# Miniprotein binders against Ferredoxin--NADP reductase, part 33

Target 1, 346 residues: Ferredoxin--NADP reductase, of Oenococcus oeni (q04hb6)
Amino acid sequence: MDNEIFDIAIIGAGPAGLFAQFYAGLRELKTALIEATPRIGGQITALYPEKTILDVAGFLGISGRDLVNELKLQTDLVDSKTFLNSEVTNLKKIASHFEIEINHHASFLAKSVIIASGNGSFSPRKIDVPGSSEAEQSGMLTYLLPGLSEVADKDFAVVGGGNTAVDYAVELIDHDCHVSLIHRRDNFRAMESSVTKLKNSRRTNFLTPMKITGLSPKKEKLEIELQSVPDGAVKRVSVDRLIGGFGFTASSRTINQWEEFPEQFNQGFLTNEAQMTSIAGIFAIGDASIYPGKSDLIATAFGEAPTAINQAVNYFDPDRGGPQHSTSLNKKEVFKHDRIKSRYNS
Short names: E, the ipSAE of ESMFold2; O, the ipSAE of OpenDDE; V2, 0.75 times the mean of E and O plus 0.25 times the DockQ between their complexes.

## First folded at step 14 (miniprotein)

Design j2 (at its last look DockQ between E and O 0.01; V2 from the best seeds 0.00; counts 0 for: pae E 11.0 > 1.5, placed apart)
Fold by ESMFold2, look of step 14:
Structure j2 (fold): chain B 346 residues (1-346), chain A 89 residues (1-89)
Amino acid sequence: as target 1 above (346 residues)
Amino acid sequence: MEVVIRVEIDGKEYYYFVDSPKELRLILELLLELLEWENPEEVEIRVRADDPELAREILERLRRILRELGFRNVRIEVRGNEITLRAER
């Protein structure tokens, strides 16, 4: 493995990277899929695996977890190598190849590179008030939706004023929970239809304008100390669980320190119609890519992935031929895999 | 500390690069999650660790994980700084 030269190194194992790996396998390319976190799925798996996603073509609605599982089933059809908990700490050009440094100590070569997500980590914006550390350690304060089975009639609090908080609250009321929505202002910076749904629900209690000033985990419930913004009055509420809805940050720890660092605009890599960046042989897809008219959707990334793979082949092996509309796999081998068999036996 | 863990399931290879004791503990628990997700009939795990005491600790933790998941025939080979576990149900 140490002396391997890959055709393509794919940085990021979110939906875009997973589909790129699958398509590269249909082209019989040798790929390295590199993910900074301990598991595939990228931002979806790390941040919102239970969220229902409505705008992935071919699905009438799919959870983030289930989407990643479907993409994993596709990659099981091809031979693939996946490097988890692996941050790309440097990228440099060596003759006609790229050297990819992982975690400041390991390296290998690839003929081309696809940036399919940042190689950093995702972190929620956390609540920092007296008692918040204890509340988080107890499991009563979290930053992700729980599994939504068996939550009916439980009392949740959600804090925040943006789409993250409002989306969390909507999912909880749709599963028969009671939700106290806490925000410093009466207005929310979120999708208006979602806010209206919350306002029309008897399961939603708006605690606005209020701020959290303390948390006290008790044996059965979490006590939340609130302060009214207009008059400073103190109020206490008890809930089963508090979910922080301030959104998430994602940053590459070292991506801007790469020797081969492509041109960026607005935190995305500028790409042309081939998905190529400002550096020949380096491509970007999904949220890593920006160009005029770009929509940052999973569906868009799925279209970008085949383009980037085929154009990478044109870059390092132009005599291989143009893109194919279809390719063949041994269909007998496809249905031998136990995970595929188990899906169709339920 | 420098640890590389390779997991092979049905021709798929997963590599974990681990640079700290905190990451190692996390990675071992998440290997349990990976194996639960993949649910394989057989698995090969190769661990490269430069510290013999660390290698033995990792070996014992991996054996426990495999036993918890129902793997019965766990074979172990040690070559220098590399441990290979092969397990099947």
Scores: ipSAE 0.005, ipTM 0.420, lowest interface PAE 11.0, mean pLDDT 80
Fold by OpenDDE base, look of step 14:
Structure j2 (fold): chain B 346 residues (1-346), chain A 89 residues (1-89)
Amino acid sequence: as target 1 above (346 residues)
Amino acid sequence: MEVVIRVEIDGKEYYYFVDSPKELRLILELLLELLEWENPEEVEIRVRADDPELAREILERLRRILRELGFRNVRIEVRGNEITLRAER
């Protein structure tokens, strides 16, 4: 990896991280956005893509998906590197910089870090069956929808029973794909209208109640071995791709292993008025930030992002100019951590 | 409403953050789906809630879910605002 030193490394591609990436680009900062999942949008994409968000200024209501799409389009206006499927496994201070370790084998250097990870790193729930690793390596097994421009008339399988799997299946049939929806039960735990849409589609084949027992990548097709849950009968189906639709999980486990571990309260990093953590040069925004009187809103995160970026610039390049809020952050006076902890424990 | 649900399955930790009763229902459904998929022999679920009554309600719901999934040995530990459920098949 090139000896590239970033001005800012942003950890997490949720709404906060995406807006921080954009704002950093507006400041002509060399920025890395590092996301543990292969998806942008954080919790919104992972858990609530169809949730109508009402508390973002300027919108009467916007879907989580649409908000993430607009944020992504906004980031496309600026020059920045995005690293997906890149879990930050360590954060280390090296002289005047930070080394961000990715997936235990890669590293990035940055002058400052903004933690926008929300409540932790997200990872897809993986299929663990014989041949799953080989299928994932070949790209025949994924946990995300492919680019939909070239999927027409392809045979997909989607596995899962929740909104993620159903949403994937809906989106695929809307792009003229054939979908085999695999689930261990006949009943789906998804939006009823979406399930009804799938049931009414001739492009949807329900493989229920069935479980995947093995995967066999072939030259052009993925062979899926299925077992009937009630009777154990074996069935094989061949598809172009299998999509794991079990959703994503959040974990803070990797953050707890960082050499540079900012002071936390609950699941957030304690921050001051500059969005700086207990460690100088490390900032936190969105759900990754906690301070007295915080409103846990996306709108708040959008306010925090410019604050963190501007304060990061002041940290690594105090002479660059900008809104000089000279927070003479006397480290000792600003983090009255004991008072913050007492307010959240009462 | 601040509810954190931690689920440990086979050394993997899953965290769910819940800010509303609507989200709580969804998360419990997703958790049930997780447990059905993973089909572990043992599970640890830790619930932290700001409201002890809510924590108890969540616990009872989880206990029902675990029972329906075939877990027979369910142990509950309460430490302040944290409830830990350990279940074995």
Scores: ipSAE 0.027, ipTM 0.385, lowest interface PAE 5.7, mean pLDDT 83
ESMFold2 (binder alone), look of step 14: mean pLDDT 79; pTM 0.781

Design j3 (from w7 with E26K E68R R76E; at its last look DockQ between E and O 0.48; V2 from the best seeds 0.00; counts 0 for: pae E 1.502 > 1.5)
Fold by ESMFold2, look of step 14:
Structure j3 (fold): chain B 346 residues (1-346), chain A 93 residues (1-93)
Amino acid sequence: as target 1 above (346 residues)
Amino acid sequence: MEVVIRVEIRKDGTKKEYYYFVDSPKELRLILELLLELLEWENPEEVEIRVRADDPELAREILERLRRILRELGFENVRIEVRGNEITLRAER
């Protein structure tokens, strides 16, 4: 990292964190957006990218994936720095700054901190069968979708019976992959329209009711040993990759080990009207924040983000003055982005 | 083993920087796949990818995968600079 001190470190790249990054950019602040997973979007992109969200103001229904895309488009208007696959493993105060430790080894400084992540992280529920460790070490077994631009005509297997597995399979067939969907029962606990789409696709092979009993990575492909649940008959299939689709579980990881650990209630950080926690200079928004009358909505988090940003500025630079409305910005500078220019001038 | 990947993207006069901290060969393969997804999503005019890697075999693998990523995205003129354990790729379209 450069020898710069950030104005604000924003922990968590879900919707609240993304909007905070954008708003801080409009104020020309130097921020570090820090996300423990290798993708932005937080729980939405990891757990329910295809689910329709009805209560985000300004949208007549929007999928989780599309909401994150719209938030990303806003960040195209500002300079930004985003740290992915980066878990905050410690937070401590050093003089008038905070030191943020990443992955136990790297660190950088910020004048203030906004916690925009819930009270922990999430981890995939993993497959535990003979050969699964070797398959994962080889990269042939994963728990998140890969990049999908070079996967056409590749053979994937997806294992699981819920929305995670079904959503993965739908994305893969939409990108011209062949998908074997493995589940121990014939029925799926997933959105019916998604299951129907898979049943109607020539690219989907249902391997149900079956369970995985072993994995063997070979030179170019992964061999999957399956066992029929009713009669125990063994079958073997060979795929390019296997994706575990059992969903995720919450993890408390290292957040409760921070040297600067703000006061909590009900697994959220107590915040005042400035979105400030019990520790001066540390703020919380979205699922990380709790206060009387809090509604746990994305819409609420979007209002909290500008408040936290502006109050953080008041904390470390009170002479800077208050925010300007975005409608006061120079049109030439704001609307030079092709997507906005097209929408505005159409 | 530590690999740090810095991706600098320029489009319409703005600059976005992404940093990936990678501690294992297993994570690296996933991160490189997700990097292709990110670059496709960002659709940049200019990209600079800087990788620091301490294993020569991993460095070679990373270089070849990054060249494939940039070619897939339509970059025809990829400039590559190698300085010890640091690889820098620069491209525009």
Scores: ipSAE 0.642, ipTM 0.889, lowest interface PAE 1.5, mean pLDDT 83
Fold by OpenDDE base, look of step 14:
Structure j3 (fold): chain B 346 residues (1-346), chain A 93 residues (1-93)
Amino acid sequence: as target 1 above (346 residues)
Amino acid sequence: MEVVIRVEIRKDGTKKEYYYFVDSPKELRLILELLLELLEWENPEEVEIRVRADDPELAREILERLRRILRELGFENVRIEVRGNEITLRAER
């Protein structure tokens, strides 16, 4: 790659990284967005593209897929460089710059780094009971929502007690499915409004407090063996599919090998009010950032991205100054974009 | 197998660049499919695709696949330049 020095290297093309890329473009910064997977959108695209997100300002509700599409549409307004299938294998300080190694073979130079990698690579927490492997192989057990276009009047089971399971159950009932929600407790650790929606739905059957003890794939249905937690009573239910909603485990294996390794707490990087890590010139945003009182929300990541970009500029070019407020964008050029015209003329 | 694909798209005066690093034939198939999806979604006026491959036969295979993708997307004038192990495709709508 040419001896190109980037102003900022952004690691991770999730919601935080995509918005950071856009905002950096608005500031006319030479930015590289580096993503380990061949896809943009991070966890949203990988894990829950059909999930309705309710906690992003300006939307009554937006699917994960649609949110990623909106973030991509914003990036159409600026010049951008995105490196996909590009795992950051090393981060090294070289004089006043950072060297970012990709896939052990390529390297980039940047004046500053923004870590937007979330919590790393994600694997679902698997159900481990008799018949689970056969059910997973047959596609009757999954850990992600299926395509929702052809699920009307199907019987689903969802297992779990957190936001993941509750969100899956909400999406399924919104697409006219029947849902059996299985949890080992009567109380859910999920957003209260979503749990209330499920309680008020005639399409939701609560199987609580129960645990799965076995799975039996049949020709057209999955038989689920359940055991009552308090009394040990056995129940069997038959569904079209079971969805494991225990959430995901994160692994940060590659980050732990960096020569420049910022201080971590609970799989995130400790950041100050400037979103700067323990290493000057390295910032973190979104799920990659940890600080006291942080709300773990996409909306928070969208606030952190401009902060990190502005503070990165102050770090490598303190004399540049620049707009603290996005109001200086030439609105006339933005409104000429065909995709914006179509939205305002409809 | 070491393949690097650079895609430059131009639309409404903006320039987007996408880079893909490919280490296996399985990844190559996936990346070419995802590149089609990307180009369909972006719907650019101009596209430049640069491919570097360690194997000339592989480079030719990738070229033919990319030519097909660009044709399916409605690009009529595909220009091809070959310089050693680097292939450049340029297309306009």
Scores: ipSAE 0.492, ipTM 0.832, lowest interface PAE 0.6, mean pLDDT 86
ESMFold2 (binder alone), look of step 14: mean pLDDT 81; pTM 0.808

Design j4 (from w7 with E26K E61R E68K R79E R83E; at its last look DockQ between E and O 0.54; V2 from the best seeds 0.59)
Fold by ESMFold2, look of step 14:
Structure j4 (fold): chain B 346 residues (1-346), chain A 93 residues (1-93)
Amino acid sequence: as target 1 above (346 residues)
Amino acid sequence: MEVVIRVEIRKDGTKKEYYYFVDSPKELRLILELLLELLEWENPEEVEIRVRADDPELARRILERLRKILRELGFRNVEIEVEGNEITLRAER
């Protein structure tokens, strides 16, 4: 890094963090959006991309996927910097700034920090069978969805019986993949509508009740050895990719290792009316924030983001003017943006 | 092993920068797949990709894959600059 000094470091690229990045851009602030995973969108994109959300103000229902797309359209209007696959491994105060350490070796400075999601070190629950190490090294075994641009007509296997596995399978079916869904029981512990969608799809092959007993990466395909749970019968299938869908565990408590560690209650950071934590200059919004009367809603997080941004400015630059009204933005310039034109002038 | 990929895109007068930190070879395939997904989603007019990698053979593999990504997206004239262990690709369409 070039020892960049940012006005605000925003930790977490879910809906709250994305909106905070956009709003900070409207205020012409220099921000860093930092996300531990290699993809933005947070739980909305991962867990319920097709679920209709009724209580986001201004939308007559909106899918999780469409909500993230709308937030992305907003960020297209402003300059931005986003750090992906970037875990904040330490936070310390240096004079009037904060030093943010990423992945134990990279760092930069910010005048203030907004925590928009949890930052624990979470590891996927791994498959441990003969050949699993080789399969993972080859890239044929993963624990996150792949890039979905070039997956049509590929053969996937997904293993697991919970929401993670079922949601992975649904997403792959929606991108024209063929999916073998592997589970040791015939029943899934997942949203019933999602399971029904998979059962009604000609692209889904249920391999239940079965367990994986071995993996053999070949030149172009991964061979999966299965064993029927009731009778022990052995079956082999060949796929392009296997995705482990057993969910994630907390493998370390990296937040607890921060030198600047704000006070918590029920796994959220206690915040005041300014969204400020117990540490001056560190704020929390969305699921990271807890206070009396908190409503656990996306709509609440969207209100918290502007408050945190404006209060961060008051913290590091109190002589700066108050918040900008978006209606004061030069609408001629925003109408020239291709995405605005395509939305309103089609 | 440490690889840093910086993607700078420009469209309609705005600049978006994305950084990927890759600390393990296990992640590299996924990261490059997601980079293609990102560029399709952003649909940029101009793109600059800078890759810093410690291993020259790894850097060549990443370069080859990035050239394929840019061609798949319709970029035809890809300029390449190599300085030490840093590769820069620039393209317009």
Scores: ipSAE 0.727, ipTM 0.933, lowest interface PAE 0.8, mean pLDDT 84
Fold by OpenDDE base, look of step 14:
Structure j4 (fold): chain B 346 residues (1-346), chain A 93 residues (1-93)
Amino acid sequence: as target 1 above (346 residues)
Amino acid sequence: MEVVIRVEIRKDGTKKEYYYFVDSPKELRLILELLLELLEWENPEEVEIRVRADDPELARRILERLRKILRELGFRNVEIEVEGNEITLRAER
C-alpha cells in the first residue's frame, strides 16, 4: 500500500458505494472502496437481506440480497480494490491529496474522497419489557427477518408502525406465514400500498391499538402479553417468533474524529449540486448526503454516484474531459462475461 | 494479533482485489469463513492470496486453512511462497 495514490477513495460498501465503484471502474479510475465491516452491501446485507425492494427502477421487486448480488455482478466488469474490515479512523488533507487512515494503523493517499457510509453503524431499537432478554436469548425475539426458506405456515408477530414493521409483515405473508401486526395506533407510517396489501391479506391479523407488556418464552411458542391502549384490556397471543420492527438507530462516532470533517445536518453531510461537501475534493452520496428536496431512496443514490465521480474527476483532473456514455463501452467485451451471456440467451 | 489478508481474483480479463484487516482470533475465523463465501460467489479462474502475520506460527495455521478452502473449491496447482512473515498462495481452476 505504501506509495499508491488513488484517484478516488469511496468510504462505505453499501448500494451507493458499490455502484460508485463500478462507475469509477467504467471511467478507468484508480479507486479504493473502504468498508468498516467484513461484508459488502451496507444496510441491505446487515439489516434486511430478505426484504423486497420496490422503489428501484427497472425491477418489479428485488430482494435486498439479490440487489447486492446484481451490484456485485456489475463490478465483475471492471477492475476493483475493496478494503473490508477497514474503519476509516481519520481523514486528513495533505497538500493536494487526502490521507485516509484505516483502523488507526494503515493509511493511503487519494486525490478525492466520496463518503458513501450511509448513516453510520446500525443498532436495532430493542423491546424492553419483562421477558424480552430471555426471548432474545432463545431466538424467539429477533430484530431481523429469519431465513425465509422454512417459515411457511408459521405464526409470526411483528411489532412496529413504520416501514420496517410493515415490510417485515409483507415479506412474511409472501412466504405463507401468518402475521400478527402489533402497533400502538391504528394508523401506520408506512408505504400505503404495503399497508393495503396487509389489510387485504387473510394471513394478517392487526393487533391495534395495542402495546406489548410482557414476553414468556415457552418450549415451542412465545407468549406475548398485550395491553389495549384505549381501555387497558389484556390479551395474550402465542407465536413461533416475534420480530421487533422499530427500525434502527445510527451512530457516526468514528466520522466525528476526522481532522477533515465536512459540515453536517441531521447525520448527513451537506452537499451541493455536484455532490461536493463543504470541503473541496470530498463528496457524499446516498444516506451520507443531504440537500434540499432529496429523496432518501436507493434510486437517488444511484443517480448521485455518477455525479460525484464525474465531479471528483473535474476536481483532480479538469483536463480529462467529460464522462463517456455507457453506450461507448465496447459491448463485445461486456457480453463475453459468462454470467451476462446466460441472461441474454435465456 | 495483526493479520492482513489480500485476495486477488482474476476472471474474464478483470482483476478484483479484496483486503482484510484482522485484529483478533475470533475475527480471523469469521473472515476465513467469509473468504470462502466470497470465492464461491466470485468463482474465479485464478486466485492469489497473500497473508501477512506478526506470528509465523499463526501464518502457518492460516496457510493450512486457506489451502483447505482452495481445495474444497476445486482449485488445482496450489503454489506457496513464503517470504519472512508474508505467505503467498496462488491457485488456478
Scores: ipSAE 0.484, ipTM 0.829, lowest interface PAE 0.6, mean pLDDT 86
ESMFold2 (binder alone), look of step 14: mean pLDDT 81; pTM 0.814

Design j5 (from w7 with E40Y; at its last look DockQ between E and O 0.50; V2 from the best seeds 0.59)
Fold by OpenDDE base, look of step 14:
Structure j5 (fold): chain B 346 residues (1-346), chain A 93 residues (1-93)
Amino acid sequence: as target 1 above (346 residues)
Amino acid sequence: MEVVIRVEIRKDGTKKEYYYFVDSPEELRLILELLLELLYWENPEEVEIRVRADDPELAREILERLREILRELGFRNVRIEVRGNEITLRAER
């Protein structure tokens, strides 16, 4: 590893990073994809693999897992290097290159860097009530959707009022579950269409405005003690599982320790029209990028990735030029790939 | 515990490399499970796995587990090379 200079180091193997890796491969760039977790797919894999994504162009709907799988399949068309369980602990400028330190011990050299880390590492916002630890240990309380193949006709509770809780409830209903949606308010901070879908479903029970006050794992069911927010009235419900849908907290602790620290706004890096940060040769894409008028969509990240790759090339090798359009990519080799043949022959 | 696992897979003329850095026994177990999943879904024609471990006993345990994974996935002609603290497995379908 010690003597290899990459053209680009991509930090984060979420949707943005995976597509950037593929596009860089199409440009025949020597690229390292560096991921802090042992899994690719970023937030999708970690937080909502079963969630149906509706806002990616070309799909009527696709699960988070399937989207990550399709992104992986694209990377099968190119040579790739992926470093997993590799947290970037430092970023340093060394002459005309960057040194990327991982896990406080290993280092890579790159001519340019693309930050595709999203909002950082994710920890679920936990429910802390009597019996919560026991319920979590028994698997009756989770913060992620279970495998949906065996959830039909089960009784779930989902707690939360944002997109996470609403999305979980929608997904469970779409798999013939019964869902008790618990929230401390009558109003949800979620996509209106999703909330309307839940309201129109006979499988949704709204437990609002209520808070959880206790959990009691039983042999087959979880008993949830609820308290009405306005009057303090106590209600008990029994479900197969409770899902905590409070969303996730992002931790960027390691990024804050980098010697080369691009200018940030909120939890993202400020970028220009080239997706370049305040530091020349460091780019950001996806949720790691912030600019005026940005839409926080996976579809946006897919547009930003080619921009960042092309601008990175312009930064370290301005004379290389190269194709701005996929039409100029060596299609003949790509179409020889067995997976492409199978899709076009079916 | 310091373990580095490098996996090189070849399929249809493309080469993918995966690196795993492992700092705990718990992580090692997880990574070996994830490696099984990876190899299952990638379904490569050829695989090369290199393991560097600071403990020779641990290196041997990892080797045996990797051999099992490769066998379970239907790889054949498993070749093993040991050089100091580095073990290399090579297999083909």
Scores: ipSAE 0.530, ipTM 0.854, lowest interface PAE 0.5, mean pLDDT 86
Fold by ESMFold2, look of step 14:
Structure j5 (fold): chain B 346 residues (1-346), chain A 93 residues (1-93)
Amino acid sequence: as target 1 above (346 residues)
Amino acid sequence: MEVVIRVEIRKDGTKKEYYYFVDSPEELRLILELLLELLYWENPEEVEIRVRADDPELAREILERLREILRELGFRNVRIEVRGNEITLRAER
């Protein structure tokens, strides 16, 4: 990174953060969107992309995946800079700026900060059996879905009995993978429609009730040692990849180590009507913010985002004019994107 | 082990930049798979990928994988520049 100074650093690339990035772009602000996971969309794209959300204004129901896709397409109208697999490990004040430290290694400056995630980091519940460390180091054991562009006909195993594991398995069969689903019980605690889809697929192999007792990475395959829960019988399967689907625990421990740490209530950052926290120049939106009368809805976060952006501008550049409505933008520049042109001219 | 991958894409007059920070070898395979996924999602007209890696052999391995990724996406004019520990790939279609 150059010694670049951003107008706004936005922490969290869920729906609230994505919309904030887009809106800031309409204000011609220079932003950094920072996401701890390797994908945008937060938990929606990682855990439940197929769930329908009924209360996003303007949509008569929208899946989590489709919502993230629409938000991403909005960023096509503006220049953007996004940092993925990037945990904010420290935040400190330096003169009139904030220094944001990423992964203890990189840092950059911003004039203001918007916290758009409820938690800084997620820790997967890990498999701890003989050989699991070696399997993880080889890349054959992971806890997130792989890139899905070229996975057809590969053999996956998924372990777990909740929504995480079942949603992983569904996504993999939808991309033409073969999936061995491993769980210590015959019953899954997941959406009935998802479980039914797996049971109806010829690509799903249920390995239940069984538990993993060992992992052995080989040259091209991962060997999984299984034990039948009722009778202790041993079974071995060979797969390309194993994905741990035991879910994630959220932790604020890294965020609590920040030198600039705003006041919290019930794990949310207290904000005023400007979405400003107890620290001037640091704002919070979405599930990261709490105030009297707050509703933790995506719709609420979409209203909070432009408020926070405009109030951040008032904070670091009070001589700048107020916001313009998007309908007042120069039509020549707004029409450059063909998708907007076709909708506008129809 | 530190690898930073900067992906700059251009489409319809707009520039998007993505940075991936890779702190461990076990993450690298996943990150490269997600990079391919990202490029399918974005369907760019022009791509610049810059890689900074501490280990020269690791940098070469990443370069070869990135060249494969760009060919899979239909980029035919892949230009490569090496400056110390940084490798830059540029392509258009």
Scores: ipSAE 0.721, ipTM 0.929, lowest interface PAE 0.9, mean pLDDT 84
ESMFold2 (binder alone), look of step 14: mean pLDDT 82; pTM 0.824

